VHH binders against Mitochondrial protein C2orf69 (C2orf69). Designs and how they scored, part 3

Target 1, 361 residues: Mitochondrial protein C2orf69 (C2orf69), of Homo sapiens (Human) (q8n8r5)
Amino acid sequence: SSCSQARTMNPGGSGGARCSLSAEVRRRQCLQLSTVPGADPQRSNELLLLAAAGEGLERQDLPGDPAKEEPQPPPQHHVLYFPGDVQNYHEIMTRHPENYQWENWSLENVATILAHRFPNSYIWVIKCSRMHLHKFSCYDNFVKSNMFGAPEHNTDFGAFKHLYMLLVNAFNLSQNSLSKKSLNVWNKDSIASNCRSSPSHTTNGCQGEKVRTCEKSDESAMSFYPPSLNDASFTLIGFSKGCVVLNQLLFELKEAKKDKNIDAFIKSIRTMYWLDGGHSGGSNTWVTYPEVLKEFAQTGIIVHTHVTPYQVRDPMRSWIGKEHKKFVQILGDLGMQVTSQIHFTKEAPSIENHFRVHEVF

## First folded at step 13 (VHH)

Design m1 (from k2 with F104W)
Fold by OpenDDE, look of step 13:
Structure m1 (fold): chain B 361 residues (1-361), chain A 122 residues (1-122)
Amino acid sequence: as target 1 above (361 residues)
Amino acid sequence: QVQLQESGGGLVQPGSSLRLSCAASGFTFSKYDMHWVRQAPGKGPEWVSSISYSGSYTNYATSVKGRFSISRDNPSKTLYLQMNSLRPEDSAVYYCAKDRYPYWRGSEFDHRGQGTQVTVSS
């Protein structure tokens, strides 16, 4: 009685091709603006600008029916992003001995992610002015901070004035750079092929080097339309440590509204996103002061909170989750449009999921 | 239990050099940023220097920049502070401090040693 052992063919686990979205997303050329002055000459920040993909309106020359009112240029939407700890330029991150594993979350890559999330918008990345140990973002120009970047929020630091003047100056600089055709296109593809032409002396015959016509790669002149503050709308995004800027802006709202230009800017802010907010300092990761939040409720700004267990379920930082809940509650009680989402709740808290909030918010 | 033991303090003349050491135990030393803080009589604690967990990055208070050098040996679990060109204003109890969070989750002091006295006098 030959027991035919039925080899149960274990069905080959279909290795779900994690579509690694190959971050070969054509790195749109970011314009880097170094040392943009804000509220005073001593307060400067670096900014990155990623322009909206101009729809190449192929103006099909449809024969000009004369009377079409020049469509008012669509209101220019601007996304202002404040990065968190570890985030830097891609080149710096790839060489960083501690943080190289997070290179996918570089400023350029996040700007690209945001450009997909917010189509037809200008993406501005506003860098911190200092990084402690090359990893902790310190927003010293926006908020009073300790040496490690832990904020001390107050009502009079001048964060709104600084932000407004940064934007004014950045807009002017971007317009002037576009006009001067001096787009220092950081062509990433300057892999300097150090063709070390070793001078081998050998005399032999001049066979006709076929001049490889370097096909001029079509410089798709990204038509950078110069951004205008006039009729501009804004979305503010803070990620992790970058949320300290957003928090400081809330503390200043009452005083900031007294300035006509700043009040006009505040009225142009449509939406604010807190993405997995966190800092070191034991409190005020989320603003829970009723007086501050009451002033915020009068703005009509739409609020979105997107958090992960990495921040809001951290047992070492248990105040973060409590403050977040209280923030959302108070805003709701004040009648604000507020949304709150906890991402990756079925997964273990991780730094990877902390960054992945950019993909899912 | 986390233990930090400072040593190498003493009485020295202005312009002299001193090297402080801190022996660490009870935690994974190589995962935490480390700090030196000092406290002079009648003053609050002052941050002096920090070093990243890998030892790759250092930072210094303006008052000590160019004179002090922080270093670490992760295998021996030892933190160092080389102090050069000492001044009377550097007189304090120097404390080794552990970062509360591993890697880059934040920077905050959670533990310090008993300290070592540094006195700079003529």
Scores: ipSAE 0.873, ipTM 0.958, lowest interface PAE 0.5, mean pLDDT 87
Fold by ESMFold2, fold request of step 14:
Structure m1 (fold): chain B 361 residues (1-361), chain A 122 residues (1-122)
Amino acid sequence: as target 1 above (361 residues)
Amino acid sequence: QVQLQESGGGLVQPGSSLRLSCAASGFTFSKYDMHWVRQAPGKGPEWVSSISYSGSYTNYATSVKGRFSISRDNPSKTLYLQMNSLRPEDSAVYYCAKDRYPYWRGSEFDHRGQGTQVTVSS
């Protein structure tokens, strides 16, 4: 954080330069859902939502034909991010004696990076349910894990159902939270100058209604449109240890698609990113079973892998690079389009560059 | 050559306390999380406790939580297990174990010592 003293001592910098929002302001834009049930009410995950900026697409009137139609809500895109080891909420990381130096990769900050990378998308961070030694992420609700969070993949754990139910419940909880917050703001500002709650069927949706929209400071920076499953599409992103969730989903594809609701969810997944996947255990960091990958190739999902020497060129974990290469090779042989990039190849392996994959993928 | 030497075991009565020590050499002790595991006759190995490389964080098996306390002294390269309110079911050989990976790279049991016997009986 180089000096940017603009708040008190203006003028300090040059006009035309844009300061980014402070990290504190951006972190306050996130909605934390502290207990979201999944497939089993006893198994819940914490989720973090950062929504698109709001103000979606508005149809423009032609010069000679001002059409008056009720707008349809746009189809939504949702990005589901599974964090790796170390990552936590910013306030927890700043107080962590071992992990404080990685605070820039907090759940909130990564959500902000993803929001810029995927504009007009809802960003969901799906936190693991257990952290060993407060640093090793353990995705016990998604995959059979040892005490350190290393996975034992199988076809019947239920990760697809768990993820689907998390989304159903998270969407409902976020809708209820946004509704209550809007009602509270409305009641607090009930003396506001002639702002009438108008039904959505008013056809006069031109720029004049922006004067009638309330922009009170008590409103959250939450999305203007609540999350909705209607025609929704998904991108799944695993980072580091979080890739175990993506891997488990691949193992389940053949059985999971037999459920019509889960099959519809699978068909709504457009893209999957594996970002620098890695964990202990001596093997199974990348899926290399051809029968599993054959099922995956039939989905038509677009695949991206982004890795760094920290994971794929580590002599202590030499299987990771070999398995990554095999994963890409098998999917390519099956005719699937796979983007694969190795970043920072001219730099020494480092955990800093491991995290910096978020900036370059 | 990684060397782990456990000590401090013995024969004690129920309700007693013991403090186990593990002297470490042949690796940079302060880079690695450390563990205690135990094995009773006729049973497989059982994880007891873990401590992070700085000593800031600990985890305990449910069976020992509230009675056992893990600690480390990085300057002396020594791991400890304070065992209070000992019960007959705590009888086992106790092993000090090094994590395979430093810092944040992962967690997995690696080397362990020869162990020290703890016997709790009337």
Scores: ipSAE 0.673, ipTM 0.867, lowest interface PAE 1.2, mean pLDDT 81
Fold by OpenDDE, last read:
Structure m1 (fold): chain B 361 residues (1-361), chain A 122 residues (1-122)
Amino acid sequence: as target 1 above (361 residues)
Amino acid sequence: QVQLQESGGGLVQPGSSLRLSCAASGFTFSKYDMHWVRQAPGKGPEWVSSISYSGSYTNYATSVKGRFSISRDNPSKTLYLQMNSLRPEDSAVYYCAKDRYPYWRGSEFDHRGQGTQVTVSS
């Protein structure tokens, strides 16, 4: 009775090649516009532009039938972001002795977060014109403010006119900079170590190896199609102190609509986001004037409010939470499309959660 | 209770220098931005200078820029204003002011001291 031991051939473990899709997230290059004039030559702002993904996809010219009306390029969507206090360029924030811990919320990083939130959109970061003590954002070109950037809202400061002309000029400058190949790419990686290679002189005459023409990789000139303001749609986002700009725009709506170009711009605004609005002015952190909000309700703009306990449950600034609630209520009573979310309600109020609103809105 | 006590004011000639001090107590001095404000007779309060809670950043009114220097010593809880090249227009009561909010949560004048008189005259 010969028990033939069946050798169970252990099946060789097929080492599944983990295709590490190194998604080289092609770090979308941000274009910095250092001095963009608005309506007044004395009023200028810095802008950061992050272009939409995919403008470099060659339309494969499918040999389409010549008679089809070229579908008008889909209206280009633009997100305009107004930063809060502390926020600056990443390089500045990393070196800031008081606020370096918030470097993850730099203008470039927030632009990147917004580019994921708003796919196929241009992201514009509009910097404040002044920072008090290098930390308090003062939007002096958009709103009358005290030395600390606390707003004094009025109907005639010219915030809409400034914003409109700023966009006109920024669009023109972004087109011209691309045409001139003068993309000052802030490549983070140019901390090239100055390795002083000492030039050793050795003369030896070795022969004519074929200069392989390194095919210059086609720098795919991101064809920044000149964004036409006329075919553009807009989303406005204010964060923290940046909400003072949005508030000032509400105060100006009635007068701003009298200008045909500004009225066309207002009609192109689809959505406005107030992200954890706050300032130290004691009032008007949220607009609660029924007459102002009635003019706003006529625009059809969709409103989103995303707040945290850091602002709306601050015992030192108890007006903020009261005004926020009243703002949302009045907009609802006026029949506006308004949403309101309080994030991190189970957590202690923190600056970290204040910034994290960018990830969850 | 928050206390701010200004000192170092006096009568001085034009072109002279003066150093003001403000002793702070009753709060965590190193957490708050500090300010100097002045008030001349018949005028409203004028902001003069601010310094961040760490002392790393300073700002000045245009009227005093290049002549005045704000500084702080957090261990001694003292704010200073060095005033150089004094002018008759600098004559005022100078007040030390605490920021209302710690760190960068906001900025607003909260408490001020009794002030110290600075008079610049020939």
Scores: ipSAE 0.882, ipTM 0.960, lowest interface PAE 0.5, mean pLDDT 88

Design m1 (from k2 with F104W)
Fold by OpenDDE, last read:
Structure m1 (fold): chain B 361 residues (1-361), chain A 122 residues (1-122)
Amino acid sequence: as target 1 above (361 residues)
Amino acid sequence: QVQLQESGGGLVQPGSSLRLSCAASGFTFSKYDMHWVRQAPGKGPEWVSSISYSGSYTNYATSVKGRFSISRDNPSKTLYLQMNSLRPEDSAVYYCAKDRYPYWRGSEFDHRGQGTQVTVSS
């Protein structure tokens, strides 16, 4: 009885080629505008601009291809983003001893996420004017706030006027910065190679290798040609604490429409996103005043709310979930185009999921 | 129960220095931002200073900036306010206040102590 030893052929491990998506995501350069005046010279904000994809690719006219695709009209859509608490420049966040773990949600990274969500759009990050304890965003130029940035909404603070003038000035500065070399290009890859020239004294007569003049590639200063405000369309996005700006704009709508330029700007706003809105003010995290929301309903602006259990199911801030529900209800009753989504409902409330709303909205 | 006990107040001359202390108990002190607030007679409460839960960051009211220094010792659960170059306008009851929220979920005054009287007079 010849026991035929069945040689178990060991199945060759298919080396799954991890496609290293070395997506050289060409880190789209952000233009930083450090001091942009708004409604008055004392009201200034810092802005970060990420230009639309395809702007500043000079089509090298490769001579041959006769398909002159008509130059796609420059993107006329602008996304205005108002950051939440903790969010700052990536370099600042990596050094923050309390909040370094949230560095992935830096202004540059979120601008990049938004650029994928809104293709062919200009992404503007409008920073708060103050951060309490380097973590709490205070939008003092847009809304009357306490020391912690909790809002006291009113009808006459001038948030619309400030935003309008801020955009006018930011557009002008972005056009003019192209003419002057002082673009602080945040190239992460300028790791200054400290060429520690160790003075090795060795005398040897090595021949005249032609110093290839590294032609400084003229970093083609991306010609940020933001279109005129008159032909522009806008999407407004508030995240967490940044939603206080959007809320203040709602309170001002009735008065703001009296100015012809601001009314034209209001009419250019297509959509508004409230991303996981929250603050510690005890109330008015979501606007629930029927008279304010009635004025809002007349604009035709599309409303999107994207929230997480971190805000709307917080037992310490139980008003947030109640007000959110009421906000969505009133807008629906007024016949507005409103969407509401609660993300991560099967997961425990977390700060991670609070930030992850940027990836899923 | 949350307890905050302020001490170190007194009567001092203009230009003098004073150090306030606040002993904290009944909560995890190292998780909460802490604040000093003051109230002068016939005035509302005024924020003076804040310190982050780790002690890494501090803020001051414009009226006290450059003169006052907030600090904390998390092991001993004690908050401090060093007050230098005192002025008559600094005369108030000083209160230690706990933040309502741990870490950075929000910021609001939650609990305060009984306060300590600071009087600056010639």
Scores: ipSAE 0.882, ipTM 0.960, lowest interface PAE 0.5, mean pLDDT 88
Fold by OpenDDE, last read:
Order: structure tokens, then sequence, then C-alpha cells
Structure m1 (fold): chain B 361 residues (1-361), chain A 122 residues (1-122)
């Protein structure tokens, strides 16, 4: 009775190389511009800039393929984003005892989301000048507001002038910052090469080799032509409370067009997005004045509204949904290119869905 | 029903201190930002101070900044206003006001109490 011992070959555990795709998603470094003055030196806002992806890739000149892809012209499109309530820098939000749960919607994270939504664009986050109780965004430099940031819209507050001068100053500041970083990278590498003069002793008297005139290599100073505001195009995005800025800009359009520089800026605005607009002011969450909207219709600006049940179906703020509907209707009646989407209509109204509008618009 | 009951007002001399209290009932006090508002004779209501629902953040009107301190005790459902260095211009009826909205959905004055009279005179 020959008991053939079946040697169970233990299958060698193939150590699945977890390709840790450390996608070092090179977190595009946001440039923070503190205290950028507008038209009035006393009116300043903080701005965050996320540059377009194409500018920061040092082409590692892999020496090989001479297909000189013509340098794509620098991106001339700028997205201006006005944050809502609770939104702040990620570091501030993570430490916020009341609102830390919303840290995913930080200014840096939203700028990143917008950079994916608007490829080859500069993303500008324009912070409010004040936050009531560190949570309510108050755009006091753009719109007359109460202590809570609820707007009192008027025709002459100077929001366009403020925005225009903020952009002028921010553009100048950003260029100066980028130019200084480029110069500092070059100066570090040049110093490291010169120190290896090994003192080789050798005596020999070799003759008068011709002074090769070191041809001054043309410093092709890549003239970072500052994106001229004149050649720039703009998309304006207001989220939640940030929509009060967009609304104030509408009220000022008639007067703002009288200034040649501001009129040129207005003409450079291609698109405006209202993302889930809302405030506690009881009215004018959406502009419904036909006279104001008639001036807006003359601009040719494309309008997108993206809303959620959190704002437009709030029983405590029932005016919001009514005004939104009326806003979209009036713009349509005026022949504007307007789109309106209500997101998450099958879900219960939530703050989460309020923020998630950034992912789906 | 929401109830707010202010107390601690009185007649005081300039430079004196008062502490106002507001007892809250009929709502979840710890979910709402709270406010002090004052109204002087012949003037409209003036915002004085706000405190977040957790008590972590406070804001003050410029007129009272550095002199007044808002605080809250959520377990006892009480709002306080410490008023130091009182001035004649601080004379008003002081009202405790509940925020209309819980947490951060918005901010608006909703319910207020009967108020407490503060009179600052020499």
Amino acid sequence: as target 1 above (361 residues)
Amino acid sequence: QVQLQESGGGLVQPGSSLRLSCAASGFTFSKYDMHWVRQAPGKGPEWVSSISYSGSYTNYATSVKGRFSISRDNPSKTLYLQMNSLRPEDSAVYYCAKDRYPYWRGSEFDHRGQGTQVTVSS
C-alpha cells in the first residue's frame, strides 16, 4: 500500500508590486498676494494665484528630438473666483473648530478644481476683505454690506473700479514674483560650477592660443511678457456668498462702461458663473431688476447658473429659488446665452452638495 | 417658543462696568450664533456684538471694541455682555438676539427679548 505523499507545492506568493503610483501630483504652488490694493489704497484684498500648468514645466531639454514644438503662446485666460462662506486657506480651515469638516473646499483645493475645469488658465481666488465670525464672507470692498455680509446693491459703490485695479496690481505683483524666482534658480547653479579649480601644477610653456572671443550667448531672456490686461480674457465665478460681487458688478455695468479701461475689461469678460448663490439678506440673491439685466444683456457675456436644493429649495430662504428662476427667465427673455442647472435634485438639501457644485458645473 | 430674557441693565456713571445676561429658552442654544443689539432713544437698532454658536469666535462693533466682551455658556443657555468703560453714548436698550439660521447657513437677527435698559450718566 504505497502511500504516495503528494508534495503540496506551496504556491509562491507573488508579491504584487503595489505600484505606489506616487502620483506626486506636483501640487501646483499657489502664489499668495497679500493686501493687493484696488482703486482706493484703503481697499485691499488678498489674492491667490494658481498659474496655468504650462508655465512651470521646465522643459527638461531631453536633448533628442528636434521637433521644436513652437512654444505655445502663454495662456491669456484668467478665471476669477469669489469664494463663499466658510472657505479659507486649507491650514485655517483644518484648525477651524466649527468648519474643519469643509477643509476639502479650501481656497487651494477649489483653485485646483478650477484649474482642471479651466485648463491652460490662470486661476485667481479673490478673498473677501472680512469674515464675520470667521465664517461669513463679507465683500466690503466690492459691495455695501451689513455686518453679516448681506449686500445692499447700488450703482456707484465702485466694484468694477476696485476689481480692475486689483487685477492691474495683482498682475504686476505676480510678474515680479515669478521673475525673481527664475533669477534665483539661475544664480544658484552658476555658483556651484566655478569652485572646482583644482590647482594642477603643470609648468609647460605652451604658446599663444587665440583669445576665442566668447560670443556672448544671446541671453534669450524669455521675456515673460506680462500678460497684458488688454490681451487677457476673463471668466468670473461667484460661489455662494461670492455671488454678491457678481451681482454688484451687474448693478454698476451702466456706469462702469463710461470708463474706457473698465469698458475694455468688461468686454474681455467672456463668461460668468453663479455657483449656488445665496445670502441671508432676504432679497437680491439673484438680480431681478429688468433695467440692470438689460444692461447686462448688452455685454454678450455668457451666463451659467449652477444651483442646488440647499439654496433654491430652502424653506427659510424661499426668495432664493424664486429670484433664481426669475433671473434666468429675464436673461432668456433678453436673448442672453444663459444656462441653468439644478444639481442633486434627487438628494436631500445638504451643505455637502452645496460645495460639490464645484465638481459638477 | 423662543424666549430671550435680558437682565443686568441699570443706571451707572461714566467709566463704570456692567454685565448683561440673556437667558435663552425654546431652541437649541448651542446651534445658533447669538448677538447683542442696542437701540438708543430716537435711533435705529445698532449691532453691538456677535458670538459664534461654539463661542470660539466673536466680533464687535467699532464703537464698543476693546471695551465690551461677549461670551456664552451653552450648558446654561446664557449669553453675556461684559461692558467696561461705559460712556454716555452707550445708553440704550440692549437686546439679546438669536440668529435666524443654525450654524453658518446665514446670519440674520431673528428673535430678541424685551431688552434691558442701560443708562450711563454723571
Scores: ipSAE 0.888, ipTM 0.965, lowest interface PAE 0.5, mean pLDDT 87
Fold by OpenDDE, look of step 15:
Structure m1 (fold): chain B 361 residues (1-361), chain A 122 residues (1-122)
Amino acid sequence: as target 1 above (361 residues)
Amino acid sequence: QVQLQESGGGLVQPGSSLRLSCAASGFTFSKYDMHWVRQAPGKGPEWVSSISYSGSYTNYATSVKGRFSISRDNPSKTLYLQMNSLRPEDSAVYYCAKDRYPYWRGSEFDHRGQGTQVTVSS
């Protein structure tokens, strides 16, 4: 009885080609603005700009009906982001012997994340003016700080004036840079097409230079009216150490409203985000002064807090979680629109989750 | 228990050099940024210098920049301060200080040694 062992041909597992969508996310070229002056020429910050996606699409002038009211350019929304500790340019972070593992959270990468979170918005990354040991962000131009970047908040440091002037100057510089790049892209593509002329032969004939009158194409100078800060809306985002800037702005609100231009800027701020705020100063990681928060409540700014156990459940910095809770409570009691979320509550406190707040807020 | 023991202080003339050492024990030395602070008579504590836990990065107070050099040897758990071109205004008790937090969670002093006296006099 010849037991014919039926070799069950195990069907070859079709290795599903995970199409790694290599999202060639065309790394939208960030514009770097070095040494932008704010409140005074000696008080400067570096800014990174990621422009909104919609500006690079040439409106093909479909011959639109002339009677359509020029749609008022959609109110330009600007997101202002203040980075935390360790965050720097991607090239610097990849070479950083202590912090290279956090390269995914570079300024360019976070600007890209924010551009997805806030579609059709300009993303501004406002760098700190100093980094202690190339890792601790010190916002010395916005808030009085010790050598390590621990803040000493006050009412008169001029953070609002500095921020306002930084934006004025950055807007002017960015327009001048975008206008020059648009001109250079047009000139490069025009030169590449003409070089294929074949070396046709010799013959000497002196035929007359017909002066082709280059018709002056009307340079319709698209008057890039500098987007007036007056027609812009703002979202402010502080991450980790960057929250010290937001906190200092709250302390200055009462005095800042006395300046008409700064008051107009304050009224253009729609939303503020505190993303996992933290510093090592022992207190005032979250503003808990009722008098400061009462002035803040009068602005109508929407408040979002997104925190992780890394900050709010740190046993070595137990004030952070207490102050956060009190901040949210006082704002609620004052009738502000405030949301509070603790992310990754089921996971162990980690620096990874601290940064991942950018993906989930 | 965390222990920091400073040594190498003394009386020196202006323009001289001195090297301070700090022996560390009771913690994982290679995980913490380290600092030098000084206190002159009748003055508050002054930050002098910091070095990152790996030794890759250093910072200095403006008053000592270009004259002082901080270094560390993680295997021997020793912090150093090379002081060159000493001035009378550098006269103080120098303290080795440990950072409170490992790596980059924050920067704050939590422990210091007994200090070593540096006196710069003609």
Scores: ipSAE 0.878, ipTM 0.960, lowest interface PAE 0.5, mean pLDDT 88

